# Ledger of designs, part 8: VH-VL binders against Stonin-1 (STON1)

Target 1, 134 residues: Stonin-1 (STON1), of Homo sapiens (Human) (q9y6q2r275to408)
Amino acid sequence: GWSFMLRIPEKKNMMSSRQWGPIFLKVLPGGILQMYYEQGLEKPFKEIQLDPYCRLSEPKVENFSVAGKIHTVKIEHVSYTEKRKYHSKTEVVHEPDIEQMLKLGSTSYHDFLDFLTTVEEELMKLPAVSKPKK
Key: E = the ipSAE of ESMFold2; O = the ipSAE of OpenDDE; V2 = 0.75 times the mean of E and O plus 0.25 times the DockQ between their complexes.

## First folded at step 4 (VH-VL)

Design a13 (from a02 with heavy chain E105T Y106S, light chain N32D; framework fv_alextatug; at its last look DockQ between E and O 0.03; V2 from the best seeds 0.00; counts 0 for: pae E 20.4 > 2, placed apart)
Fold by ESMFold2, look of step 4:
Structure a13 (fold): chain C 134 residues (1-134), chain A 124 residues (1-124), chain B 110 residues (1-110)
Amino acid sequence: as target 1 above (134 residues)
Amino acid sequence: EVQLVESGGALVKPGGSLRLSCAASGFTFSNAWMSWVRQAPGKGLEWVGRIKSKTDGGTTDYAAPVKGRFTISRDDSKSTLYLQMNSLKTEDTAVYYCTTDLYDTSSGYYMDVWGKGTTVTVSS
Amino acid sequence: QSVLTQPPSASGTPGQRVTISCSGSSSNIGSDYVSWYQQLPGTAPKLLIYSNNQRPSGVPDRFSGSKSGTSASLAISGLRSEDEADYYCAAWDDSLSGVVFGGGTKLTVL
């Protein structure tokens, strides 16, 4: 496991648009991400099952505090939606729909790279699973 | 083989001007960000400035001691980096190295390939 | 005075482990990656470590780097006489919009 930061969604009317909460993050065989409030707890507060349509976004470096930087990545889910052209009777266009599942960050580049590698390896191992298109 | 070869170092009087060249080979020069770094005799390394690739804006940044006196430019058709040095001071006496810079948001900013340097002496 | 602070010298005997520190601030090491450069006597510097702890091709794994807060460290294990050189840390500094170097550490192998 790793000490990471989880991006917390903004609430309407909040004055700060950047909320990062510390977590302890594990990746289990089978592409299971577990998030704990701290290391050593018995149960995660959130668990996410990756599927073959999940991907890692391009990593970025963002401001974390007045003087700090944080390495960030999103876990995204890609699905394809059929679109019918307005004046075409037979043409169907498949466009990707990208959903952000999580945004994670670490101030430790080593832990960040280790996480990225671990997730990529687990994504490569995932069994074929039928997932409805959106 | 990636090579950077500096030239144009000379003995110059204070107040004089000099232009250094850095000939590049073995890589796609037009995509590269490039720096000049100098080292005074018996002293440490000092960054002089940087120029980005044209596709990334072609902009320059300079260290404070040289800002306004030195100009970095590039000629992508000749794979050559230049340093124009004006209003030279004795403090500018150094070996001048050119470097190929790498930047990535996940890996940071660093100077990858270094030339062998060219010597500039500013003395009356 | 250099922006990043390194000890001016370090020493060790063959086979030992030596560390070289590099101290900066929130505008450089604290917010950006650290790189290290080795300069053998009479030669140009060469890249030794980038991205805090990554080795370019051809650099032995006995060289390692680390970063914590506003400080960085270069470690050399299995010290050899060929490691006798000057070592410089560097980082981008956001406030200066440029690269800053440490003053250098002269490593002597006894």
Scores: ipSAE 0.000, ipTM 0.516, lowest interface PAE 20.4, mean pLDDT 83
Fold by OpenDDE, look of step 4:
Structure a13 (fold): chain C 134 residues (1-134), chain A 124 residues (1-124), chain B 110 residues (1-110)
Amino acid sequence: as target 1 above (134 residues)
Amino acid sequence: EVQLVESGGALVKPGGSLRLSCAASGFTFSNAWMSWVRQAPGKGLEWVGRIKSKTDGGTTDYAAPVKGRFTISRDDSKSTLYLQMNSLKTEDTAVYYCTTDLYDTSSGYYMDVWGKGTTVTVSS
Amino acid sequence: QSVLTQPPSASGTPGQRVTISCSGSSSNIGSDYVSWYQQLPGTAPKLLIYSNNQRPSGVPDRFSGSKSGTSASLAISGLRSEDEADYYCAAWDDSLSGVVFGGGTKLTVL
């Protein structure tokens, strides 16, 4: 596992600010993310099962402190929703719906890369995407 | 105590300018996204704009009716939010609220903060 | 004229469950989280619901939110006289790059 920062709260509000909170992050086989308040705790405060629709966002470098930067990445869930064209009663388009599940940050580039690699490997091991529910 | 206090509301003529201020206290202002919301007499809420924290880019967004005329800025050293209003119109008449949503680490939930508002009246 | 559409009024008796609807489009409710605000007479608005169904600190569980497609709903259970207020839904609109509010619903407790 790694020491990371988590943007909290995870869910957004349009007028809301979020903060960075320290966590200990583990990635278990099967694509399970476990987040702990501290390393060594028995129970994670949050556990996320990654599915084949999950992806990592493009990594970014953001401001963290007065003199510091943080490497950031989002875990996103991508789904496709059927949308009807405004001017057409019959034409349907499928648009991606991207939901941010969580935003993570690390001041350690090494840890950050290890995490990205680990998550990508686990995602690749997940079963193929099932057909969209018609 | 978390608090927002708006000031600067006045009676102005169409085409005039006015700057509103919002003094924040009781929380880390520099980390907060700040918004302006206005409400015309007897009407509903209307979002004016917002400014993100410096760490989140410090960018601003504006509602279409005020874009190009209004400017939102902040002075983190003074914990103060500003709304510069230029080329004021009669339809800009409203109570202007300063607001932010904060994450309450003690409860694990959001909490919102609103000022009492300051009244801007644009009339010939 | 509001981007989000609400019924202008709603009513209920004490103890009843009332629901306020909010309809939008794929560029706002359909793509982002919905918030609900309560405004008591002569006061500033108060956040009731964020992220479709989350309650801020101090908001009782009588208030609940839901979202489906391009529509959202605020439910108030066990209606009380103090619930008489204006209620507004809100969402980020991607096409407008800004926050949009509903027209507001005046809730009367009979």
Scores: ipSAE 0.051, ipTM 0.726, lowest interface PAE 2.3, mean pLDDT 90
ESMFold2 (binder alone), look of step 4: mean pLDDT 93; pTM 0.951

Design a15 (from a10 with heavy chain L104Y, light chain S51D; framework fv_alextatug; at its last look DockQ between E and O 0.20; V2 from the best seeds 0.00; counts 0 for: pae E 8.0 > 2, placed apart)
Fold by ESMFold2, look of step 4:
Order: structure tokens, then C-alpha cells, then sequence
Structure a15 (fold): chain C 134 residues (1-134), chain A 119 residues (1-119), chain B 110 residues (1-110)
């Protein structure tokens, strides 16, 4: 597992700001991502089952605190919605609907790459599933 | 320990003014959106307003009953939130809490400071 | 006449499951996260549930939250006498540009 930062809340919350919060991450076989407030706890505060429609975004480097930097990545879920073009009754396009599940970061490049590699390996091992829930 | 401590509650006459303070410790105050919530005696919770962090624009929003009369401000160098209350009405009588959700739903509420507006 | 509607009271006996409803609109619960707060007698409120269904550290897993459409629900399984308190739902309202609370539900444990 790794000491990481989670962008919280994962989606904007109008009652409180999004910020970076320290977490301890584990990735279990079968693509299960567990998040703990600290290492050594028995129960995660959040658990996500990855499926083949999950992906990692392009990594970025962002400002962290006054002068620090943080390596960041999003875990996204992709689904597709059929949509017709304006004034066309026969022309249809499949439009991707991308949902951000998590935004994660680390100030340690080593831990960041190790996490990315581990998640990509688990994503490649996942069994086939039906079209993902929107 | 994460803590919020309100102060400045008092008895004041209608039409008067009062400034509340909220001292924060144990978390990065400058990144937090801070809120004021009040509770009249024997009544439910009522949101007063909120100020965003400077990094998120530093803007404020207020509940309709207090808009134009109350002003929320912050001093990040002192980790302190303020509520300036002008043109006070008897309906403003309440316990005033400062509050925030600073990480993963870890909430902080002060114990409150009591404002009484009466003749 | 709170913007969010809760029953004014609820009750149960120890060990039972009770639910507390919270009804809103598309401008609040329908578009924004729901939080739940517990207020024990004589104390400040405490966050029980955030982001519709997440528990803060230290909140027992017998408390759970859910949201469907413009309504939310707090469920308490294995009711204990210490759960006797007032419970409030809250959400941001886009049209009011502010947080709205329910009127509160007084839970009595018989």
C-alpha cells in the first residue's frame, strides 16, 4: 500500500471546499481499491470495485501548498450514450460520458509510478462485464 | 486536535451590532471553506452563510434573512473567521456555531456563542 | 416550513431499524450531495453522513444514508438508547445559493 493524497470531496461539494487529504491506499487482487484514513486500520472508509470501463487519466503535475508539487491522476469511468445530431433523424453518434471517480496524488514520484503500474495491471486482468452503469 | 472556538456572543439591543470570532487550530484553515450556522432556542439548525478559501475565489454567500446585514470575513494569518452582524433583530437571537468539513467528512463545530437580541 | 421536509418525530425500541426521510427538490437534493447531522441533547451538531452515503471516521456502520431522486433517507440499524437525538438533513440549494436544512426529526428510543 502507499501514502497518497485524495482530492476531497471527489466531486465539488458546495458546503465545503475540495482539498488534498492524506490517505493510505491499497489495491487488492481483482481490482479492488481501498482507502484508509491511516495505515493499520481494519476497515477502509471507501472501497471501489474497478471494472474494465475504468481508466487512469493522463498524469499531471500540480501545485501543492505554497511551493510544493504533486503528481496527480484521476480514475475515470467511461460509458457511452447514443445521441442524434441536430435536425438529423437518421444520423447518430455515440457520445462518451466520462465520470471522475477519484482524483489522487503523491509527492513521491516512485510511489506514484508504482501505484499507476499496479492499477494498470489489475485493470488488464479484469473479467468481461456488461455495459457499465452510468 | 482539530478545534474551532467561537467568541463574542453578547446581549445587544435591536438595531445594534456585534462581531463574532472563530479561532481555528489543528488543520489548514487557509484551504477551508468556513460556515456560520445558528440555532434559535428550541428550534432547528439554520445556515447563516459561508466564505470560500482564497484559492477558490474567497467569495461569500448568505442566507436571505441576513443578506445585507451580516458580513463574513477571514484572516488566514490568524486562522480566524469573523461574522460582523449589523442591524440586529430579535429574530437573530440564537447560538451561533462556526463549522467546516475539512477532510473526508471529518467535521468541526465549535461549542457555539450565544447572541441575545432584546430590548 | 423548512425547505427540506423531515418527519418531526420518529421512534423505535432497542435493536430495531428506523428510517428518517428527507424530501427536497431538484434544486437541492436532486442536484447536490446530502449530509446528515446528529444533535445529542445539550451538544453541538455532529456530522453522521456526508456525500449522500459516506460515514466519517468514528460513526458506527449501523448508520447509513441513501438518496433517490429528490429524496434522502437516514437508516439506523440496531437502535440503541444513545441514539436518542435530533437528526437533520442538509443540502446546498442552487436556486437559493445557500445551504438548506430539514426541520429536524426527534428520535425517541423506547
Amino acid sequence: as target 1 above (134 residues)
Amino acid sequence: EVQLVESGGALVKPGGSLRLSCAASGFTFSNAWMSWVRQAPGKGLEWVGRIKSKTDGGTTDYAAPVKGRFTISRDDSKSTLYLQMNSLKTEDTAVYYCTTTYSYGMDVWGKGTTVTVSS
Amino acid sequence: QSVLTQPPSASGTPGQRVTISCSGSSSNIGSNYVSWYQQLPGTAPKLLIYDNNQRPSGVPDRFSGSKSGTSASLAISGLRSEDEADYYCAAWDDSLSGVVFGGGTKLTVL
Scores: ipSAE 0.013, ipTM 0.598, lowest interface PAE 8.0, mean pLDDT 84
Fold by OpenDDE, look of step 4:
Parts: structure tokens; C-alpha cells; sequence
Structure a15 (fold): chain C 134 residues (1-134), chain A 119 residues (1-119), chain B 110 residues (1-110)
């Protein structure tokens, strides 16, 4: 596992503003993300099962403090929404709908890369999904 | 293991003051947002207020019924959360819980300490 | 009196499915995630559901949450005697700048 920062919340929750919260992050076989308040705790406060529609966003470097940067990545869930053309009753297009599940950050580039690699490997092991209907 | 232990509950008269403490252990207290929640006898849960971590500004928010009377503070060096209650009213009678506060909710709760305000 | 509205009581027999409703407004449930708390008799509350429908570790899948519009619901399938407790919904309220709770629902297992 790694020490990470979690961007909270994506949507409004018990916190009124978006902040970076420290977490300990584990990736388990089968594409399971476990988040802990602290390293060494027995139970994660959050567990996410990745599915074949999940992907990692393009990694970025953002400002973290006055003198510090943070490497960031989003875990996204991609779905497709059927849309009809305004003047067509028969023509249907499918547009990707990207939902952010998590935004994670690390001040350790090494840990960050390890995490990305691990998640990608787990995602590749997940069952393939069929193409959306056109 | 994350643990929260409240203390300081007592019987006080209306208009009196009381300070509650919450001793935290099992986690880096200084990084945690904390909240107080109270429950009057036989009643439901009522949010009292919260305090952010120092790194997130250390600011506080309060419920309307206690605003101006209650103050939440923290001593990170002691891993302790405080609730200073002034101008106490009978309706402040309750079990007071301290909780860890994260974006997803109030995850860990103490066992509570009882405050009774009565003439 | 509570900002969020719950039925004061609910009941079911073992094995049944029960649902507890939580109604709010656009400033709380409509705009923010809902969490649910279980309070067993004589104990402190426990986080049961967060982010509308997510379960913390240790919470069985018999418990599920949902949200639609300004309302939320907690469903308990395969009701067990140990599920007898008070259940509270909660959300951040933008107008109040604070957390609001439902009035709580006392669930009795018959």
C-alpha cells in the first residue's frame, strides 16, 4: 500500500468544501481498492471494486502547497448514453458519459507510478466488456 | 484501532458552563476532521458542529441552536477534541458523542458523555 | 422538527424486506450525499451507508441505500433480530451549512 491524498468530496457530502484528505491506499487482486485512515488499521473505511468500465485518467501535476506539487489521477467510470438527433427518430448515437469515482494524489512520484501500474494491471485482468450498441 | 473517549459530562444548572473532552487514539489526530453530535434522552441525533484539520484551515461550523454558545477546539499535541459549552440550557441535556468526520460521513463514534442541564 | 423526515417506526418479521424512507429538500438530499446510521439499543451510532448507496467494511449486503431527487431510502433484506435498532439518515445542508439528521426510525423485528 501507499500513502495518498484523496480529493474530497467529488460531490457535496459531509464536507462543505473540497479538500485533500490523507489516506492509506491498497490495491488487492481482483481490482479492489481499499482506503484506510491510517496504515496498519484493520478495516478500510472505503472499498471500491473496479469494473471493466473503469479507467485511469491522464495523470497530472497540480499545486499542493506553497512550495509543493502533487501527482494526481482520477479513477473514472465510463458509460455510454443513447442520444437521438433532434430531427431524427431513428438515428441513435452513443456518447461516452464519464463519471469521476475518485481523485487521488501523491507527493511521491515513485508511489504514484507504482499505484498506476498496479491498477492498470488489475484492470487488464478484468473480464472484457462488449461494445456498446450503435 | 481508532478509539474515541468522551469525558466531562456532568450535571449543571441553566446558564452554567461545561467543557467536554474527547481523547483520540489509533490514528493521526491532527489530520482528522472531527464533529460533535448529541442525543437528548429518548430523542434523535442532532449535529452540534465540526472542526477541520489544521492543514485544512482548522475552521469550525456549528448548528444554529448552539451557535454563539458552544465552541469546538482541538489540541493536536494531545490528540484531544474539546467542546466548550456556555450559557447552557435545559434543552442542551443530551449524550454528547465525538466522531471522526470524513467526506463520506461520521465513521467512528465514541461512547458518549452525558450532560444534564437542570435547575 | 428534524430537517429530514423519517417514519417514526417500522416493523417486519425475520426474513422480510423493510424499507425506511428519508425525505428532504433541494438544499440537503437534493444536492448532497446521504448517509445512514444504525444505533443499536444502548449503544453509540454506527455508520451504515455512505454516499447514498455505499457500505462500509463490515456492513452486510443485506443493507442497501438509494437516493432519488430529494428523497432517500434504506432497505434491509433478510431481516434479522439483530437489526432491531434506530436508523437515522443524514446529509449536509447547503442552506444551513451543517449536517442535518432525520428524526430516526425505530425498527422492530417481530
Amino acid sequence: as target 1 above (134 residues)
Amino acid sequence: EVQLVESGGALVKPGGSLRLSCAASGFTFSNAWMSWVRQAPGKGLEWVGRIKSKTDGGTTDYAAPVKGRFTISRDDSKSTLYLQMNSLKTEDTAVYYCTTTYSYGMDVWGKGTTVTVSS
Amino acid sequence: QSVLTQPPSASGTPGQRVTISCSGSSSNIGSNYVSWYQQLPGTAPKLLIYDNNQRPSGVPDRFSGSKSGTSASLAISGLRSEDEADYYCAAWDDSLSGVVFGGGTKLTVL
Scores: ipSAE 0.031, ipTM 0.689, lowest interface PAE 4.9, mean pLDDT 89
ESMFold2 (binder alone), look of step 4: mean pLDDT 94; pTM 0.955

Design g11 (from g03 with heavy chain N53D G102D, light chain K35T; framework fv_gatralimab; at its last look DockQ between E and O 0.19; V2 from the best seeds 0.00; counts 0 for: pae E 7.3 > 2, placed apart)
Fold by OpenDDE, look of step 4:
Structure g11 (fold): chain C 134 residues (1-134), chain A 122 residues (1-122), chain B 111 residues (1-111)
Amino acid sequence: as target 1 above (134 residues)
Amino acid sequence: EVQLVESGGGLVQPGGSLRLSCAASGFTFSDYYMNWVRQAPGKGLEWVGQIRDKANSYTTHYAESVKGRFTISRDDSKNSLYLQMNSLKTEDTAVYYCARGDIFGSYPFDYWGQGTTVTVSS
Amino acid sequence: DIVMTQTPLSLSVTPGQPASISCKSSQSLLHSDGTTYLNWVLQKPGQSPQRLIYEVSNRFSGVPDRFSGSGSGTDFTLKISRVEAEDVGVYYCMQGTHWPTFGQGTKLEIK
């Protein structure tokens, strides 16, 4: 596991501020993310099962402190919604609906890369998405 | 205990200016979005604007009705929120509330001040 | 801007009887994060607005369980199972999915 920062609250709303909170993050086989308030605790305060619709956003570097930067990435859940084109009553398009599950940050580039690699590997091991039964 | 106390209200002529203040206490002011909401006499509530925290570069947003005339600012070192109102109109007459944004994202305004009254009249 | 429409605008209720307030939005209030940011605010006579319900159906701390919120998409309802004298005031629905807008308010009075 790694020491990371978690954007809190997890859900983004324009009426609410978000801040970084320290966590200890583990990635378990099967694509399970466990978040702990601190390293060494028996139970995570949150556990997330990644699914085949999950993806990592493009990594970014953001300001963290007066003299520091933080490497950030979002775990997103991608779904597709059917939308009708405004100019056509018959044309239906599927647009991606991206839901942010969590935003993570690390001041350690090494830890950050390890995390990204680990998550990507776990995502690739997940079973293929079965087509929804029509 | 969280407290928000507005001040600066008064009587002003149309076209005039007024500056409101909101003094915050009982919480880490710098960590919160802050808002202004107003209520005209006998009317409902209207969001005026918002200023975000330092982490969000103190970005501001305004209702269309006040855009270009009102400016929101804050001084975190003084736990203070401000509303500079210029080019005041009669329709700006209202009780002005400062309201704290909910950092947990569940509710936009979890605490409200008692309000300060602004009257714009010739 | 999202327009919030409340019905009725006024309601007179006998103590102990239920009350229901409807709130409709001009657009869906489902946010991209999966949450519906529909809130209810109560302003008692001569007082500042106070929080009541958040995210459609969650009561803030201290709010009696006789208050309940429900709904989805564009249609929402606030219910009071047994109205008490202390419930008198103006109820506002408020959306926070976009830049905040309020309903017109519903004035609750006791018969």
Scores: ipSAE 0.018, ipTM 0.642, lowest interface PAE 6.5, mean pLDDT 89
Fold by ESMFold2, look of step 4:
Structure g11 (fold): chain C 134 residues (1-134), chain A 122 residues (1-122), chain B 111 residues (1-111)
Amino acid sequence: as target 1 above (134 residues)
Amino acid sequence: EVQLVESGGGLVQPGGSLRLSCAASGFTFSDYYMNWVRQAPGKGLEWVGQIRDKANSYTTHYAESVKGRFTISRDDSKNSLYLQMNSLKTEDTAVYYCARGDIFGSYPFDYWGQGTTVTVSS
Amino acid sequence: DIVMTQTPLSLSVTPGQPASISCKSSQSLLHSDGTTYLNWVLQKPGQSPQRLIYEVSNRFSGVPDRFSGSGSGTDFTLKISRVEAEDVGVYYCMQGTHWPTFGQGTKLEIK
């Protein structure tokens, strides 16, 4: 597992409301992503099951005016919605509908790359499934 | 092992000033919000204030009872938290703790120091 | 500020018997994000405060399972199913839904 940062919405007038917060992050076989408030806890506070329609966004180095540079990536869920072309009853286009599941960051390039490769390897192992319905 | 060690307490007269320090170790100090919490003799706990991390602009927040008199600062290069207390009153007499805050509010004060005693008396 | 009121303020318990501490807030602790930021903190004699329960009912690592928290809205309870000698100290409820405030504390003693 890795010490990472999770992007969370800022919550005014709340003691622990942060835009980036430290977490301990694990990726388990079968594409299970677990997030812990700190290393050594018994239970994750959040767990997500990746499926073949999940992807990593393009990694970025984002410069926050106070925080400095953070290596960032999003985990996204892509679904394909069938839509008829405008004014065509027989033609169908498949448009991607991209939903951000979470945004992660690290100040350690080494840990960041290790995470990316681990997630991509798990995504490649997932069985083919039918397209998810939103 | 997370450690927080307060220092700088002592006896001071009303209207005086005092500066407390908190030395942090065993974690990445710059990633956390830091808090001061106090406990008057024989009384319960009272939150004094918070300073956010660099990512959140080092913003400070204070309990109403200390606004305008107390100033929280931090030096991430020294893993240190500070409390400057001015215009001290007898009701400021307490043990002062520094405390680490989590990012989700689930652990608002997850680790505490041993405390340092401030006595404001004539 | 949100006022947190604990009852009782003092509690003497025969070892092996249950204990229950009530905490009431002056307004709802349900945050707009759907989470209730109600915590319990223990201060053992001569020690600094330490974490016990977060988000109403979740135990921190190392907290025995005889401790349980419950409640919602403005009414919360900490229960100890079987009190042991190591449980003596002062228990505080504390809210983090807004800028933090503590209850007055409940002193638990063994009789």
Scores: ipSAE 0.013, ipTM 0.613, lowest interface PAE 7.3, mean pLDDT 84
ESMFold2 (binder alone), look of step 4: mean pLDDT 91; pTM 0.929

## First folded at step 5 (VH-VL)

Design a20 (from a15 with heavy chain T101D Y102S S103Y; framework fv_alextatug)
Fold by ESMFold2-Fast, scan of step 5:
Structure a20 (fold): chain C 134 residues (1-134), chain A 119 residues (1-119), chain B 110 residues (1-110)
Amino acid sequence: as target 1 above (134 residues)
Amino acid sequence: EVQLVESGGALVKPGGSLRLSCAASGFTFSNAWMSWVRQAPGKGLEWVGRIKSKTDGGTTDYAAPVKGRFTISRDDSKSTLYLQMNSLKTEDTAVYYCTTDSYYGMDVWGKGTTVTVSS
Amino acid sequence: QSVLTQPPSASGTPGQRVTISCSGSSSNIGSNYVSWYQQLPGTAPKLLIYDNNQRPSGVPDRFSGSKSGTSASLAISGLRSEDEADYYCAAWDDSLSGVVFGGGTKLTVL
């Protein structure tokens, strides 16, 4: 596991640690992410089962006043919606629908890279018959 | 060097309008939530309102005394924050500060610009 | 009136410890983090304490913060003449959807 930060965009409190909350993050075999408020706790406050439609966004380095440089990545779920064209019974279009599940950050490049590698390895092990089109 | 510089303060008659600007440098302005805080002569600090980064929705919040009269906006291409003040009252007389709203609180402040509303 | 209540003044002599209180309610201090700001005469405010008890870089360790229930306190130990300033507490208020400040405390170093 790793000491990371979770982006908390829905908190209204401008004068709290709401922008980035410290967490302890684990990745288990089978694509399971567990988030703990701190290391050593028995129960995670959140557990996410990744599926074959999940992806990591392009990693970024973001600058925050006082917080400094943070390596960030999003875990996204990608699905495709089939829609009919105007007046057509036979013509359909497939449009991507991208949902942000989490935004994570770290001040440690080593931990960040290790996390990305671990998640990608677990995602590659998840089989799917109806994976989204590239 | 992280810096905020306010400008646009002036003497205005009641009912008038004024636009303040705040120029940011030394940090990535587009990632920052920004606030306006004012201080009447010899009085305490009063929060005016804030604007979130565009990534976080670009939404605004205002203190009750200014809601409906003041508008906060930003131009990330110019690293500039604005406060549009309409229907000014004598009670709006104050030094106006722009400040960052960060993970650590309001950590960077400008020197302020003075607005006087008088007949 | 300010939403958060501070004493209007406080005083001490060099080397002493002074405490400034800040009283609020469940919708502000009781539910949210407290920050403190120092304003020297004729200057802009400066962040002194954030997240109840944390110091930003450059703030001496003789400044400390604490929070209990709906109240917060700023403590200044080893008081110096250059600490003579106005001190403000602040917190987000859930009911007002905005930041609220204390009325400010004028600290005089005798």
Scores: ipSAE 0.014, ipTM 0.567, lowest interface PAE 7.9, mean pLDDT 84

Design a21 (from a15 with heavy chain T101D Y102L S103Y; framework fv_alextatug)
Fold by ESMFold2-Fast, scan of step 5:
Structure a21 (fold): chain C 134 residues (1-134), chain A 119 residues (1-119), chain B 110 residues (1-110)
Amino acid sequence: as target 1 above (134 residues)
Amino acid sequence: EVQLVESGGALVKPGGSLRLSCAASGFTFSNAWMSWVRQAPGKGLEWVGRIKSKTDGGTTDYAAPVKGRFTISRDDSKSTLYLQMNSLKTEDTAVYYCTTDLYYGMDVWGKGTTVTVSS
Amino acid sequence: QSVLTQPPSASGTPGQRVTISCSGSSSNIGSNYVSWYQQLPGTAPKLLIYDNNQRPSGVPDRFSGSKSGTSASLAISGLRSEDEADYYCAAWDDSLSGVVFGGGTKLTVL
């Protein structure tokens, strides 16, 4: 596992998560992501099951006023939405619809690359399922 | 393992001052937003104020009844939160809890320390 | 006086479902997330529900939350004697720039 940061929308109240919160992150066989508040805790506060239509976005290096340079990546889920062709009343096309599941960051380039490699390897091992449609 | 321990509660006369402490362990204190919440005898919970992490600006917010009289501060090197209470009133009599926001609200609470303001 | 309104008491028998309401305004519940806290006699409060309807690890699924408009509800199904406690809702209030609590509901299991 790795010390990482979870990006969440900036909220202005005490009852909500910060823009970047430190987490301890694990990737388990079968495409399971587990997030802990800190390393050594017994129970994750969040667990996500990936499917074969999940993907990693293009990795970026982003600058933040307080956190500085962070390597960031999004875990996205791809589904397909049927849409009517422009100016046609009967013709339809299927367009990919991309949902952001979570955004993760790290100040450690080595840990970041290790995480990306681990996730990609687990995604390749997942059994095929039907393409999600909206 | 995540733990908050309050101390400093006492019997104080109206107009007096008192400082409460909250010792944190089992999590990265320097990144946590911290709050004080109080509860008068037989009454409900009342939020006192909060302090953000230094990385999020280290700013403070206070409930109207304590604004100008109470000050919240933190010492990240000691993993300790403070509440400085000045110009105490009988209405400040309560159990004072410290609590932390580890992403999802007031996730962790201490057991509280009792402040009694009486003549 | 509490900014958020809860009934002062609620009761049920073992195995039943009980609901506790929390009513606010557009500046608090209407605009922000609701959390719920359980306080057993003589103990510190414990987080039961966050972000309107999410459970922290270790909270049984018989506790659930919901929010509609400026009101929120806590539901407790399969009621047990161990559920006797005070329950509080809370939310950030944009007008006050602070957290506001409900007045608390004392739940009795008959």
Scores: ipSAE 0.012, ipTM 0.579, lowest interface PAE 8.0, mean pLDDT 84

Design a25 (from a15 with heavy chain T101D Y102S S103F; framework fv_alextatug)
Fold by ESMFold2-Fast, scan of step 5:
Structure a25 (fold): chain C 134 residues (1-134), chain A 119 residues (1-119), chain B 110 residues (1-110)
Amino acid sequence: as target 1 above (134 residues)
Amino acid sequence: EVQLVESGGALVKPGGSLRLSCAASGFTFSNAWMSWVRQAPGKGLEWVGRIKSKTDGGTTDYAAPVKGRFTISRDDSKSTLYLQMNSLKTEDTAVYYCTTDSFYGMDVWGKGTTVTVSS
Amino acid sequence: QSVLTQPPSASGTPGQRVTISCSGSSSNIGSNYVSWYQQLPGTAPKLLIYDNNQRPSGVPDRFSGSKSGTSASLAISGLRSEDEADYYCAAWDDSLSGVVFGGGTKLTVL
């Protein structure tokens, strides 16, 4: 596993230090992501099962004052929503719906690349399934 | 090297105006929330106001003593923070610091620029 | 007029443990993270503690922070002469929509 940062959504009454919280990440065989508040804990606070429609966004480099350069990536899930055309009872359109599952960051470029590689490898091993519908 | 350099401090008469600048280097300024903090001679720290990054809405907040008189702005293309001070009062006499508010709170501070409001 | 209350002074001898208190209300310390700043004579403030109890890189573990209810504390263990400085607590205040500082504590190492 890896020591990473999880992006915390902006809160109106918070100092910006709360935008990122430290976590410990594991990727298990079968495309399972586990997040722990710290390394050595027995139970993850969040567990995500990746499916073939999960993807990594384009990695970005963001700079934070004293923390310096941080490498960031989003894990997104692509699903398809069915919408019926106005004044039609039978015609449907499948539109892609991209949901951000989480945004992760690391100050270690090595750990960041290792994480990206591991996630991509696990995604490639997942069995082909029909595209999900929301 | 991450640093902030304030400039523009001067002696000004009550009712006057002054604009302070803070030049940032060594980090991506456009991602940072920025604050101004002041310190009157021999007194404690007083928060003046802050501006969020554009991605977080670019909004400003001000302490009550300066609200309506001071305006914080930023120019991300120049990596520069500004404090426009209008209707200056003797109580505004202080060293003005610019600070970052990021992953570690107010983690980077400039050395300050001195504003003296006196007749 | 400081919103957060700190003792104006504190003192100790080398090797002692000194605690500086910071008292607020539900709208500031009670609801938000506390940070602490050290200001050595003639210098700009330096971040010492963030998120109630976290130390930035380069801050010795002799410095620790804590928060309980509407109050926070900074503890300095193994006090040294170089710790002589002014110390400030700070937090966001929901009712004021702004950051509030404590009045500052001048720490003298006797």
Scores: ipSAE 0.007, ipTM 0.584, lowest interface PAE 8.7, mean pLDDT 83

